# Ledger of designs, part 183: VHH binders against q9y6x5

Target 1, 379 residues: q9y6x5
Amino acid sequence: LPPKLLLVSFDGFRADYLKNYEFPHLQNFIKEGVLVEHVKNVFITKTFPNHYSIVTGLYEESHGIVANSMYDAVTKKHFSDSNDKDPFWWNEAVPIWVTNQLQENRSSAAAMWPGTDVPIHDTISSYFMNYNSSVSFEERLNNITMWLNNSNPPVTFATLYWEEPDASGHKYGPEDKENMSRVLKKIDDLIGDLVQRLKMLGLWENLNVIITSDHGMTQCSQDRLINLDSCIDHSYYTLIDLSPVAAILPKINRTEVYNKLKNCSPHMNVYLKEDIPNRFYYQHNDRIQPIILVADEGWTIVLNESSQKLGDHGYDNSLPSMHPFLAAHGPAFHKGYKHSTINIVDIYPMMCHILGLKPHPNNGTFGHTKCLLVDQWCI

## First folded at step 7 (VHH)

Design z4 (framework vhh_8dlx_2)
Fold by ESMFold2-Fast, scan of step 7:
Structure z4 (fold): chain B 379 residues (1-379), chain A 125 residues (1-125)
Amino acid sequence: as target 1 above (379 residues)
Amino acid sequence: EVQLVESGGGVVQPGRSLRLSCAASGFTFDDYAMHWVRQAPGKGLEWIGNIYHSGSTFYNPSLKSLVTISRDDSTNTLYLQMNSLRAEDTAIYYCARGYTVYKRSGDYQTKFDYWGKGTLVTVSS
């Protein structure tokens, strides 16, 4: 009886892919639901930061997952994707599955969404899978649907994460039409499998389903590299994160490091922390380093070596190439409605509304998503 | 069983060209990206570049104009063509078999599982 929501992420699904490739299963989903053509993500446009913004409604400076590699100046701790299980890194925000479990005494289920295998504020997702990239989409879906049907207290919020098309976007680049066509067609088939499975189990009519992504993808090239070693010696700084946003911790005077970097490349902006543009909402956190380097779209920052990536993300969140989409279907959503743009932080208060949860303070604006919902009036 | 054997090193004069070869055996060569890495005396490893089976090449931007990497999958051989050699190009040159690991964070990491013993290039005289 309580409303149920399944949140699905296909990592790195650039909004523009919908325009350039055929998605028969996704189009059938959208026909009977809603489509937001562009979702403006948070800066930096990376997987961990944006996945956490979706479920907290917060900018990265507020939720504390500010990059895929981080250093906390106060505690001297280091974070990486091989060392992501320390609750310390995730405790600056309360994700929706925690709120779901604590406010309504309901269960949450997770198939590998970032953060769901970590106890956050002493609360871990009721059902979860430890991250393992070798586990098929079908196995993740099987577990999620089993938990949605067979839980006490009931699972009302479930998440499902899939690594594609991000992995192939990095490997082949988004301009490789042959390989990207194959990958995206497989994703559309997985969406078809998802819908069919939910229908067969009798879940489809009463379940709200959101299909979205954390970021897009842009083409990289061996002709667009910025070699940081040509501008500054390693003795002057510690590198916390590299590309396309480099996080620099000076070993000498900050101004001296800044002066060595500021004219390094015409394809990179160099910011002292206090000079980072306000529009990024990327300044007020101890995990944001004293100097940040931001590469122009399609440019890769390297340390006297090349990038193996033919595609990348992390760039300026104003770039359409960095934007994902959002599609949704279910009793909470209109049918056949298209919306142009929302902010990724707006997803959280919308999901709280659907689930009947009181949202924690957040950077989203509920008004931005009202036109998607049947129980709301558009302005 | 898996072997990578570099050859073609030696003493060369500044400004000259040199071609290095790497003979691969014990695995399906055309399934892997192949890399060249060098180490100058008293310095760390410096990545030169790689080539995918597709023929796509990526280079260290400091070396891009000076080197060309190619492969011959019919003979399981990797090549490094070096032009306009300078004294700072003096190093041991290694052939390496690479693979990429997709990380939880959505980033890629290049790893090397097999290396050759290296071939010495001395730019002198």
Scores: ipSAE 0.156, ipTM 0.534, lowest interface PAE 3.5, mean pLDDT 91

Design z40 (framework vhh_8dlx_2)
Fold by ESMFold2-Fast, scan of step 7:
Structure z40 (fold): chain B 379 residues (1-379), chain A 125 residues (1-125)
Amino acid sequence: as target 1 above (379 residues)
Amino acid sequence: EVQLVESGGGVVQPGRSLRLSCAASGFTFDDYAMHWVRQAPGKGLEWIGNIYHSGSRFYNPSLKSLVTISRDDSTNTLYLQMNSLRAEDTAIYYCARHKTYYYRGSWETKYFDLWGKGTLVTVSS
């Protein structure tokens, strides 16, 4: 039988939560599997960009999902929550479920991973759920396990997405130990439910399971606000995305807008597109705007108002607070191995190897994940 | 009838305190965060602060030491306590509702779709 892989994401699971809270079910999972303590995500450290990087192995400038809110200067199209199902936005890359379906006579299944309810290169996940936040983790898990056991051609790649701890991280902030401990305990219980369900169905011993996340979370404050309206009038630009990375489309001369913004705050860097630091790999795409503003960690860009967010993400990807973790278990993985750091783009070529797929050209390095795998020599 | 009605305004002497109320009706008050906004004569709207159903409060930094916002969800009422009133606090005070919701890694805010008619506060000797 072909190898099978279930990829699970808990949105906004900051890596150091593992050291500050107890996760008995996750620790049992890791004891017989592998742990990568830090995953260095791609810039900007937002949900849609990083989820698409996991399944394509590409930087955002290459796969085209450059933010949760985007504008394409060539086609004049806008991307937002209400428009996220237009294939145009997703067609600059080939995600692993498409490759899985096209290279092999195999099926893919998806419970709400970003992009899986969209036909990409005329291919949609064989089994999928349209995004609906009210659908429980249990219902998502029931569908995924049903499809893993009862599909023809067989489901060999499955994805499962859950909104926590990100939703609570935004609402309470990561420093709220009381509320975060309750949320994280519930997530650990869901991991326990996942493992028990797979054992009950006879899937556990032969299924590769990866548990990961797209980004972390940092504490925000009313005392750390950057008021954009203090520097520039709204008539001079169109705002494509606000915080903590603002995407500015000038309505007048770009240099005039830049000059009004460049000294706006000591807690924000202002870049012309061509001056964006190379280390971000965030420059070569029509959906990246002519001027980008990058707030310092914990600072929120606002428009003459307060911010309701007590936690946020999107910041510099070198920040440890922005990093998730990766844990994995299954026949492809060593048991009891701990690894320090990989890049989030490295997950894609590793998953292609596990599934026996030829990866599309990508920014990941297979060598970075070799030590996790039983069929590879670490040195 | 879906409405917000402010009360408690009037003429008040400098240095005194005043509490404004906003009565909500016709909708589930607990589902909404509530704001106070004011408009001084001949000027634009100035945001004062807000309070979430959870009790979390946020204030305009320039006003934080002078005001307290609270709510009583059992009576569907929003309050603004103002202390040490000054002539520059003369304004029409409005309450407004908003709903914040979560969508895949972001908190989104529904547009302010309901405002009260306002209550006038005049700070005069």
Scores: ipSAE 0.099, ipTM 0.481, lowest interface PAE 4.0, mean pLDDT 90

Design z41 (framework vhh_8dlx_2)
Fold by ESMFold2-Fast, scan of step 7:
Structure z41 (fold): chain B 379 residues (1-379), chain A 125 residues (1-125)
Amino acid sequence: as target 1 above (379 residues)
Amino acid sequence: EVQLVESGGGVVQPGRSLRLSCAASGFTFDDYAMHWVRQAPGKGLEWIGNIYHSGSTFYNPSLKSLVTISRDDSTNTLYLQMNSLRAEDTAIYYCARHKTTYYRGSWETKYFDLWGKGTLVTVSS
């Protein structure tokens, strides 16, 4: 019988929320499964880039989704949340659902994971929901479980995406214990609903389930703003992305723009593309702009205005505040095992192993996740 | 149903003070950041300032010493207090609701999705 995997993402679920709040349903899930306490994501620590890294095993410079807002200097195309359906942006990598459908005579299902509503290399997820934030978690779960039970060829890989706690993390900030407690309790209840639904449908014992996230969240403030308009006139550049990593396309000489920006704020690092730190793996792609500004943790870059955000992400991926966790349960996983840290790119080769797929070349290391798996040993 | 209504405009002598109100209806007012924007005759829109649902305020630096923005969430009302009015403050004053769009981790867009009809303030001797 072919193995089955459900990959669930709760956007913006910071790893240390697990130790600061009570999650009875998630802790019950972990008790009979595995927990990775910290997942080191890719830079920049944003939703689209990290969700695509999870399913491709590639750094952003390699898979081409380098930000939530992008400009491609070669083709002159723009990417945004209103224009994310062009396959051009997604075609620099092969996500796992495409591999699942092409290598094996199997189906994939998706409830709103980034990229699943786009044909990538002429292949779209067999079953999918067009993105709509108003669709409830229950409706997404109902569709996924229906597709897992009632498809031919069988659905062996399914994804489920939920916007919280990211949306509330932005609105309230991660240090607002009253509001975050309410939001995180609701998420734990949704995890309880997920487990209950899988048990009622007879899926629970034979389905591998991964619960993870793309990034964490850090506290922002109106007292920690970097006003870009105070340092450079907007006539000198085109702004491709703003905060906390600004992507600058110069309209004049690049060195002149750099010189106007380099001493703008003590809370922002200014990089020419070739000077971006190697540890970020964020240089070798035409969608990475000639000048990148990286704000210090908790600082927001603005254009002569305030920011509504009390929490944000996108910061340096070495920051623990940017790290999510990974929990998993199912026949492929040990029971009651805890692991300290993996890289987010390591998830892809692990998932390929579970599904019996040959992974495309990737930046993950299978050895980092082998201790989680019952058919592997930690040697 | 969903509406913003400004009031309190009129003719004011130079050097005097004036308080504008903006009444919100048809939506959960305390979920939104609110802005004041003005347009002088024959000129473009000028941003005055805003107030977040938390009560935090941010002002146009050229106007900061002359204006105060506040809100009363119990009455769904936004206020603009203006002091030391000058002839150049003659304008139509609009309140606007700030739209924060969330799309898969893309938080915050810089646009206004709901505007009042405006209230005219004339500063003349």
Scores: ipSAE 0.041, ipTM 0.429, lowest interface PAE 4.6, mean pLDDT 90

Design z42 (framework vhh_8dlx_2)
Fold by ESMFold2-Fast, scan of step 7:
Formats: sequence, structure tokens, C-alpha cells
Structure z42 (fold): chain B 379 residues (1-379), chain A 125 residues (1-125)
Amino acid sequence: as target 1 above (379 residues)
Amino acid sequence: EVQLVESGGGVVQPGRSLRLSCAASGFTFDDYAMHWVRQAPGKGLEWIGNIYHSGSTFYNPSLKSLVTISRDDSTNTLYLQMNSLRAEDTAIYYCARHKTVYYRGSWETKYFDLWGKGTLVTVSS
């Protein structure tokens, strides 16, 4: 029957955690699989944008999920984490579960991956869970494994999303070794549970499993704040997104707002939309606001208040602290192979290859991942 | 039981100082940001300031020079130190627990989910 793939994301799992903490279960997974030490994510380095880039192979300006909070200037619609179910926001790309379902009578299953509880191009994941942070990893895993074993047409693509270590990374900061050690050990134990469950159910030897993440985490501080209220009054603009990338919609002349912001702090860059660096691939979309502020690593943009976060992400995607990793195991993957770096958009064409799907046009390069795969010649 | 109990209120003369306490029980105090809020007679609620679980503080700018917020996590107690009290500081003072909800890489502040019953401070000669 057709090849099967389970894609697992641990939100906010910074690549260098692998060097600073012990992961016995993950190391056993890697020993008989592959490890990509750094994955260069897309800008901005936020959860919704990068999760959608993984499953579409597109930069944010191309797939349309450009932030966790967005405003569309053409339709006047607002997007937030509390209003993420409108298909309008997701319809600028075709994610892999939609492609999977539209080819050869296949099913997809999802445990809370962003977008999987939304009909995209009139297609919703065959099996899915509505997002609810209170649902345990164990319940998500139980549903995914049940659907992988008990579905017709067969589930060939499944996704599993978990909020840690991102939630704890925000709360404690990545430099809190005591709290982060506890959180990361728990995640490693969950990886052990995942492998054991798949072995118990007879799925392990024939299932391709990818464990990855959307971004990293950097240490923030109450001593590293940029107070926007010190430079510009709220009456001059509408704030679409705040930190560490602020999205500014002017209520007055754009140039006047830009001039009030451009010298506000030595610890952020202020860009007119057309001046955003080309290397970000973050310019060509109506949901990208006329003025974008980009804070330096570890700096938090605030509105006359203390920061509630000791860790954050969203920063420049060239920063190693923003990079996740990718580990994989299964019949499609080599055993014991380590690779240095891929781009997060490269994951999509690799997954399409594994599943035998024709990929939609994308920004990934299959050649970057071919050395991970047993059916490819790597030179 | 989960509760907050304010104490230290009373009648105080103008120009004097006063320290209010808020005793927390039934939850992990160290995990929460805490706020002080007051309500003068016939007026709405006025936010005084907060202290995060990290110990960092932020104050209402109109009150910053007059107040200090601190916490003792070993005794589960929140404090509000008030200096140079004026008749306009007459109010019921409440402590409140800050509720922040995490949603897929996003932090959002919800309304305060736990309040004390308040302690009355009357500034009068």
C-alpha cells in the first residue's frame, strides 16, 4: 500500500538545545535515522507562519500567513489566534494534506497542526482535532495512531503538534537551565512514548516519522525593552502586531509615521514595506503592513508596560537561536546520517517525494534533502 | 481554597505612609503576576501597578512616585507601599491575580481571574 508519513512538531525547539541537554530517546531515534542539525526557518520566525511554510514549501509572502496577527488591507479583515478559522487566510497556498487527499483516494489525519481544522480550497483534513491546549500529548497521539491503523481510505499523511518547549521557553526563558532541563526531559519522554506506541501497534518499521519544529527561542529581559509610546502616540497608527516584529498601519501620512519611528531606538530597525530586506522574502503580500519594525535579538517592543515574556522568537531568521532541527526515521530515510543545514521550505518537496505526490510550485529545493533519502543518490 | 486577602487599611493622616499586604493561598503564588487596583468612592477602578513573577514592576505613571509594589514568595504575600498620602488616595484597595493564556506561540492577558475583597484606606485629618 502507499507510503505513510507522520510529521511531529514540538513548538519552539531551538536546535542548540540538542547540544546543551541530554535526549536519550531522541538520540536512539536519530541513531537509526537522520538528523539535520539546523533548519533555517522563514521570516518572521513565528508559529503560524513557519508551520504553514513546512506544509506548503512557501515563503510567508507567498502563502499568506505572514504573522500570528494580521490585517488584510484589501478586505479589511483581521486575523488573530482567537479568529483563525476563516479559510480566507489560508487559501493563498495548498498544504500537503490537501494535496494528499486530492490524489489517489488518500486520507489525512491531524492533531492540532495549524490550519488542519480549517477547510482550505474546500478540503479539510479527513480526521482532525479542533485546537484545544488542554488536550494531552497522549490523547493527541492516541487519536493519530488510531487513525493511522483504522482508516479507509488509508491515512497516508498525519500531523501531530505540541506546544512545548515554546510555552515554557516564553515563561522561563531558554537560559533558565533548571526549568528548561525539566521541560526538555519531559519532551524526550514523550518522544519515547511515541516510538513505543508505534512499535506496540506494528507501525514503527513501515512508517516514516519526521520530528521537527517551527523556530527556536532567545532570552529576553525587562532591561531590554523598546517602548513605542515614547516615540509615537496611538492616535497616529493602528497596531497590527507588536513584538518582536511590529506591524504598523498608519492613520495619518505614512512618511510622518515613519519619521516618528525611524530613530525611536538603537535596538530596532524601521522599514517601509518596499525597503524590507530582500533576504527576508517578506514584502509581496497585502497582509504585510506599510511599516515594519524589527527588534534586535532579545529586545521586546512594548506599549508603556513591562514585558511578560522571559523568552521570545520572531527575530531575524539568520540568527542561530531562531533555528529548529529536523530528525527523521523510517523506510525512506538513511540510518545514522547527519546533515548540517536545510531551509524549512525544503521539507515540503521532500515530503511530497516520500508520499509520491506531485508538489505544487514552491520555494524549496529537493536537492537540499536528497542525501537524507535512501532512494536518492547523494554526491 | 484559592483566595486573596488584603490587610493594612484604616484611617491615616495626610502626608503619612502606609503599607498594604495581600496574602495568597491555594495556588502557586510564584507563578503569577499580581496587581494592585483601587476604587475611590463613586469612581471606577484605577489600576495602580503590577509585579511580574520575575519580580519586575510597572506602575501607573500618575502614581509611580508615590507607590512601591513588592512581593515575598516565601510567605505568599504581595505588598503595596504608599508614601505622601493625600485625601484623593481614599479608596478600597484590591489585589488581583493576573491571568495570561498561552495559545500556539502567542501570549495574551485575560481579565483578572481572582480578586481580594478589598481593604479600605481613608486619608483624613
Scores: ipSAE 0.087, ipTM 0.487, lowest interface PAE 4.0, mean pLDDT 90

Design z43 (framework vhh_8dlx_2)
Fold by ESMFold2-Fast, scan of step 7:
Structure z43 (fold): chain B 379 residues (1-379), chain A 125 residues (1-125)
Amino acid sequence: as target 1 above (379 residues)
Amino acid sequence: EVQLVESGGGVVQPGRSLRLSCAASGFTFDDYAMHWVRQAPGKGLEWIGNIYHSGSTFYNPSLKSLVTISRDDSTNTLYLQMNSLRAEDTAIYYCARHKTYYYRGSWEVKYFDLWGKGTLVTVSS
């Protein structure tokens, strides 16, 4: 029987929540599985880019989903989350569900993971749900578990995406312990429901399950705003993305726009595209704009307007507050093993190994995850 | 019925202070950020400021030193305190409820989904 893998994402699950709150169901899952305490995500630390990096093993400059809002300088196309169904945006990489379907005559199933409701290289997930935030976790889980029982061709790779704790992290901020405690308890209960459902259906013993996230969350404040309208007039540029990484498309000379921005705030770094730090791996793509602004942790870039977020993400990927975790359980994984840190791009080659797939060229290093796996020598 | 009702407007002399109230009903007031917006005769809407459910405030920079926004969640009431009133402050003042959407890891902001009918403030010497 071919190995099976369920990849679960709880959007915006900051790694240190595990140390500050109680997760009895998640801790039981980890007790009989593995935990990676920190996953170093890709820059920018946003939902669409990092979810696509998990399933491709590529930096954003390589897979082409460089932000949640994008502009392509060559084709003059605009991308927003409401226009995410155009395959053009997703075709610079091959996600794992496409590889799964093309190499071994296997099926994939998807409940709401970014990109799974889009045909990519003329291949869409065999079973999928069109994105709808109103669909409950239970309905997503019911569909995934139903599809995992399909046998011809077998569903060997399944994904499940949930919007919390990101939505509440934005609303309350990660330092609101009262409200975040309620939200995180609900997530732990959903993890308990997931495990119980898989056990009841006889799937648990033979299924590999990864629980992870795309990024963390940091506390924001009305006392930490950067007003771009104080720096530069709207007539000089087109704004492609705002906060906390602003993507600036100049309407006048690039150097003039840069000079207006470069000393405007001590809490914002201003980069010409060619000067973006190499460690970000955020330069070599036509969807990365000529000037980017990177706010310091907890600072929000605004256009003479209020900010409604008490928490945000998108900041420097070296910040621990931006890091998610990874927990996994199943026949491929050791029991009771704890690992410190991996890169988010390392998840893809590990998943390919578990499924017996040949990975496409990627930025991950299999050696970083081999200690999690029972079939690997770990020294 | 879900509604906002402004009160406290009227004729006031230049240099004086005025406090406007906005009574909210039919929804959980303390779950929402609230805004004040005004419209002077023959002009467009001007945003004054907002107050989040946490009590934190943000103001239009051109008005920040002249106004204070506060809320009393126990009485479902939003307030706008205005000081040193001038003839150019003559306007219809609206309170508005803040609407925020969450869509698949993107935070979509729509500033107003519920408005009051407004209260007229006339600053006349």
Scores: ipSAE 0.017, ipTM 0.435, lowest interface PAE 6.4, mean pLDDT 90

Design z44 (framework vhh_8dlx_2)
Fold by ESMFold2-Fast, scan of step 7:
Structure z44 (fold): chain B 379 residues (1-379), chain A 125 residues (1-125)
Amino acid sequence: as target 1 above (379 residues)
Amino acid sequence: EVQLVESGGGVVQPGRSLRLSCAASGFTFDDYAMHWVRQAPGKGLEWIGNIYHSGSTFYNPSLKSLVTISRDDSTNTLYLQMNSLRAEDTAIYYCARHKTYYYRGSWETTYFDYWGKGTLVTVSS
């Protein structure tokens, strides 16, 4: 019987929420499984890039989903979160569901994980749901569990994506204890529903389940704005992405645009592409623009207007506020084990090991996740 | 049936203060963020600021020191307090209801789905 894995993402679940709020269902899950307290995500700390890094084990410069809004200098194509169906954007990497279907001749199932409703290298998830934010967690879970039990070839890899707590994190900010408490309690209840559904269907004891997230959230304020229009006229550049990482495509000389921006704000770093810090692994891709602006934590880049975001992400991946967690339960995982930190790119080779797949070349290190697994020697 | 009705405009002398009101009906007012927007003669729309249901306010950086936005959820009323009025503040002032857009981590918050008809403020010498 081949091993099975369900990968669940709650978008924007900041790691320290676990210490500041009560999660009785998640804590019961962790008690009989494993917890990684911090997952160091990839830069930029945005939804599409990090979800694709989880399933490819690659930095953004390598997998090609470098932002939620992109421009490809070679093909002159534009990408946005509302126009994400073109396979071109996703074809620079091979996600795990494609490997699962092609390498082992098994099926994959997906409830709205980014990229799963797109044919990548001419391969789409065997079972999938087109993205629709109006579809309930319950309906997504019902489809996933149906496909896990009623598929031929068998579904061995399944994904489930949920938009909260990211949407509420943006709306209220992570410091709004009253509103965030309500949202996080609802998420914990959904985790309880997930566990109960798997138990009722006889899946719980034989299914590996990973619960993780793509990034965290930080508090923003009207007092922490960087007005780009005060530095440079919009006629000098094309704006590809705005905040908190601005992607600038110059319409004139690159050096002239850089010189207008470099001293604009003490709360923003301005980089020529070749000067982007090596630690970001955010340089070697045609979709990374000639000039990148990186706002300091909690600062918002605007165009002569105020920001309505009370929370945001996309900031430096060294910031603990940007880090999610990872919890897991199942036959592959130890029980009651706590680990401090892994890199988000390490999840992919671990998942490949659990499923018996040969990973594509990737930036993860299997050794970083060995202590989580029962079949590995942890020294 | 969403309605927004601005009031409190008129002719005012330079240096004085003025408070505008916006009466909201046809929806649950305390569930929505609300905006003030103005349009000076021969100019485009200029966003003034907004107030969330929580009472948190955000202002156009160019206007922050000159205006205060507040709300009274018990009377479904939005207010704009303007101080030290100058000739350049002459404009039609609009009340607008906030509309949010969310798609997989992208949060677009600069949409307005309903507007009032506006109230004219004339700052004369």
Scores: ipSAE 0.054, ipTM 0.447, lowest interface PAE 4.7, mean pLDDT 90

Design z45 (framework vhh_8dlx_2)
Fold by ESMFold2-Fast, scan of step 7:
Structure z45 (fold): chain B 379 residues (1-379), chain A 124 residues (1-124)
Amino acid sequence: as target 1 above (379 residues)
Amino acid sequence: EVQLVESGGGVVQPGRSLRLSCAASGFTFDDYAMHWVRQAPGKGLEWIGNIYHSGSTFYNPSLKSLVTISRDDSTNTLYLQMNSLRAEDTAIYYCARHKTYYYRGSWETKFDLWGKGTLVTVSS
């Protein structure tokens, strides 16, 4: 009786890949569902921040996952892959699976979505897989579908995360048509497998499925490097995060560090924390460092070395190259409807509506997603 | 045995050129990207550059005008050509095999096989 929702993320799936490559399985999914052509993500356009924004409806300054690498000056804690399971980092927000489990005795299931293997406000996803990149998409899908079909209390919210096309986007760059074509065809085949599995198990007609991503990808080059070591000596600061948004913690006078950096390269903007543009919603959190450097699209910040990355993300969230898409199918969604743009924070209140949950205060606007939903007046 | 062996180091005069070699054995050399790294006395490791199996090269911008990396897959050999040597180029030079490490949107290059190094001393 309660509605069910499966939220799927393909990391780094740039929206315009849909126009430059063939996706027969995804296009068939969209034909009987909805497509949002661009999702405007939050700044910075990185994996952990945007995945947490999808499930909380909050800007990064509000949910506290402000980068993939963070430092908290008060507690002296560092956030990295080696300590990403410390609840301290995740406790500034309440993700949807926690709300789902605390309302009407419902269960959540998770295959590796960031944060789902962490107890947040003393609540961990009812069913989850610890992160392991070696676990196949098939195994993740098998666990999710088993939990959706065979749980008490019922699993009403499930998540599934996959690392591609982000890993290959970094390695080859989004302009490598030969390699990206191969990678994206494999992803489309996985979407075909997903739909077939749900149909085989009798889940397809009654399950709401969202396929989305956290960010896009832009082409990088050896010709577009910013060498921080040519700007300032390492003895003046501690580096918290490097590229394309550098997080600088000064060891000396902040103004002196700022003055050494501010005119070093025409291809990056240098901000004192209080001067970060309001449109980024990236200022009001202790994990945001006193000085932030923002590289121009396709430029890489380095420390007296070259970059091996041919693609990257993290750039200004107004850039179309940073935008993912959202496709959805199920009883809550119209069939054959295309929408141009939503904000990534709008996904959370939409999902709460579909599941009948009361959303926590958030930065999303339900009105932005109304036209996707059958139970809402659009015109 | 899987190994890398550097050679060609020694004492050279300032302003001269020098070519270092790295002989690979025990693995399919032409399947791997390869790196050159150096360590000056009392300093940390400094990355020089790399070459992919395709022949594409990437260099430390501070060194790009002074060095060239090349490979000969028929002899399983990696080369580092250095021009206009300075006293500051005195270091132990290592070749290393490329490995990519990826974790949830973080992409790093690491080295999973190292040579023992060859010493280059730039002096009169």
Scores: ipSAE 0.123, ipTM 0.521, lowest interface PAE 3.9, mean pLDDT 91

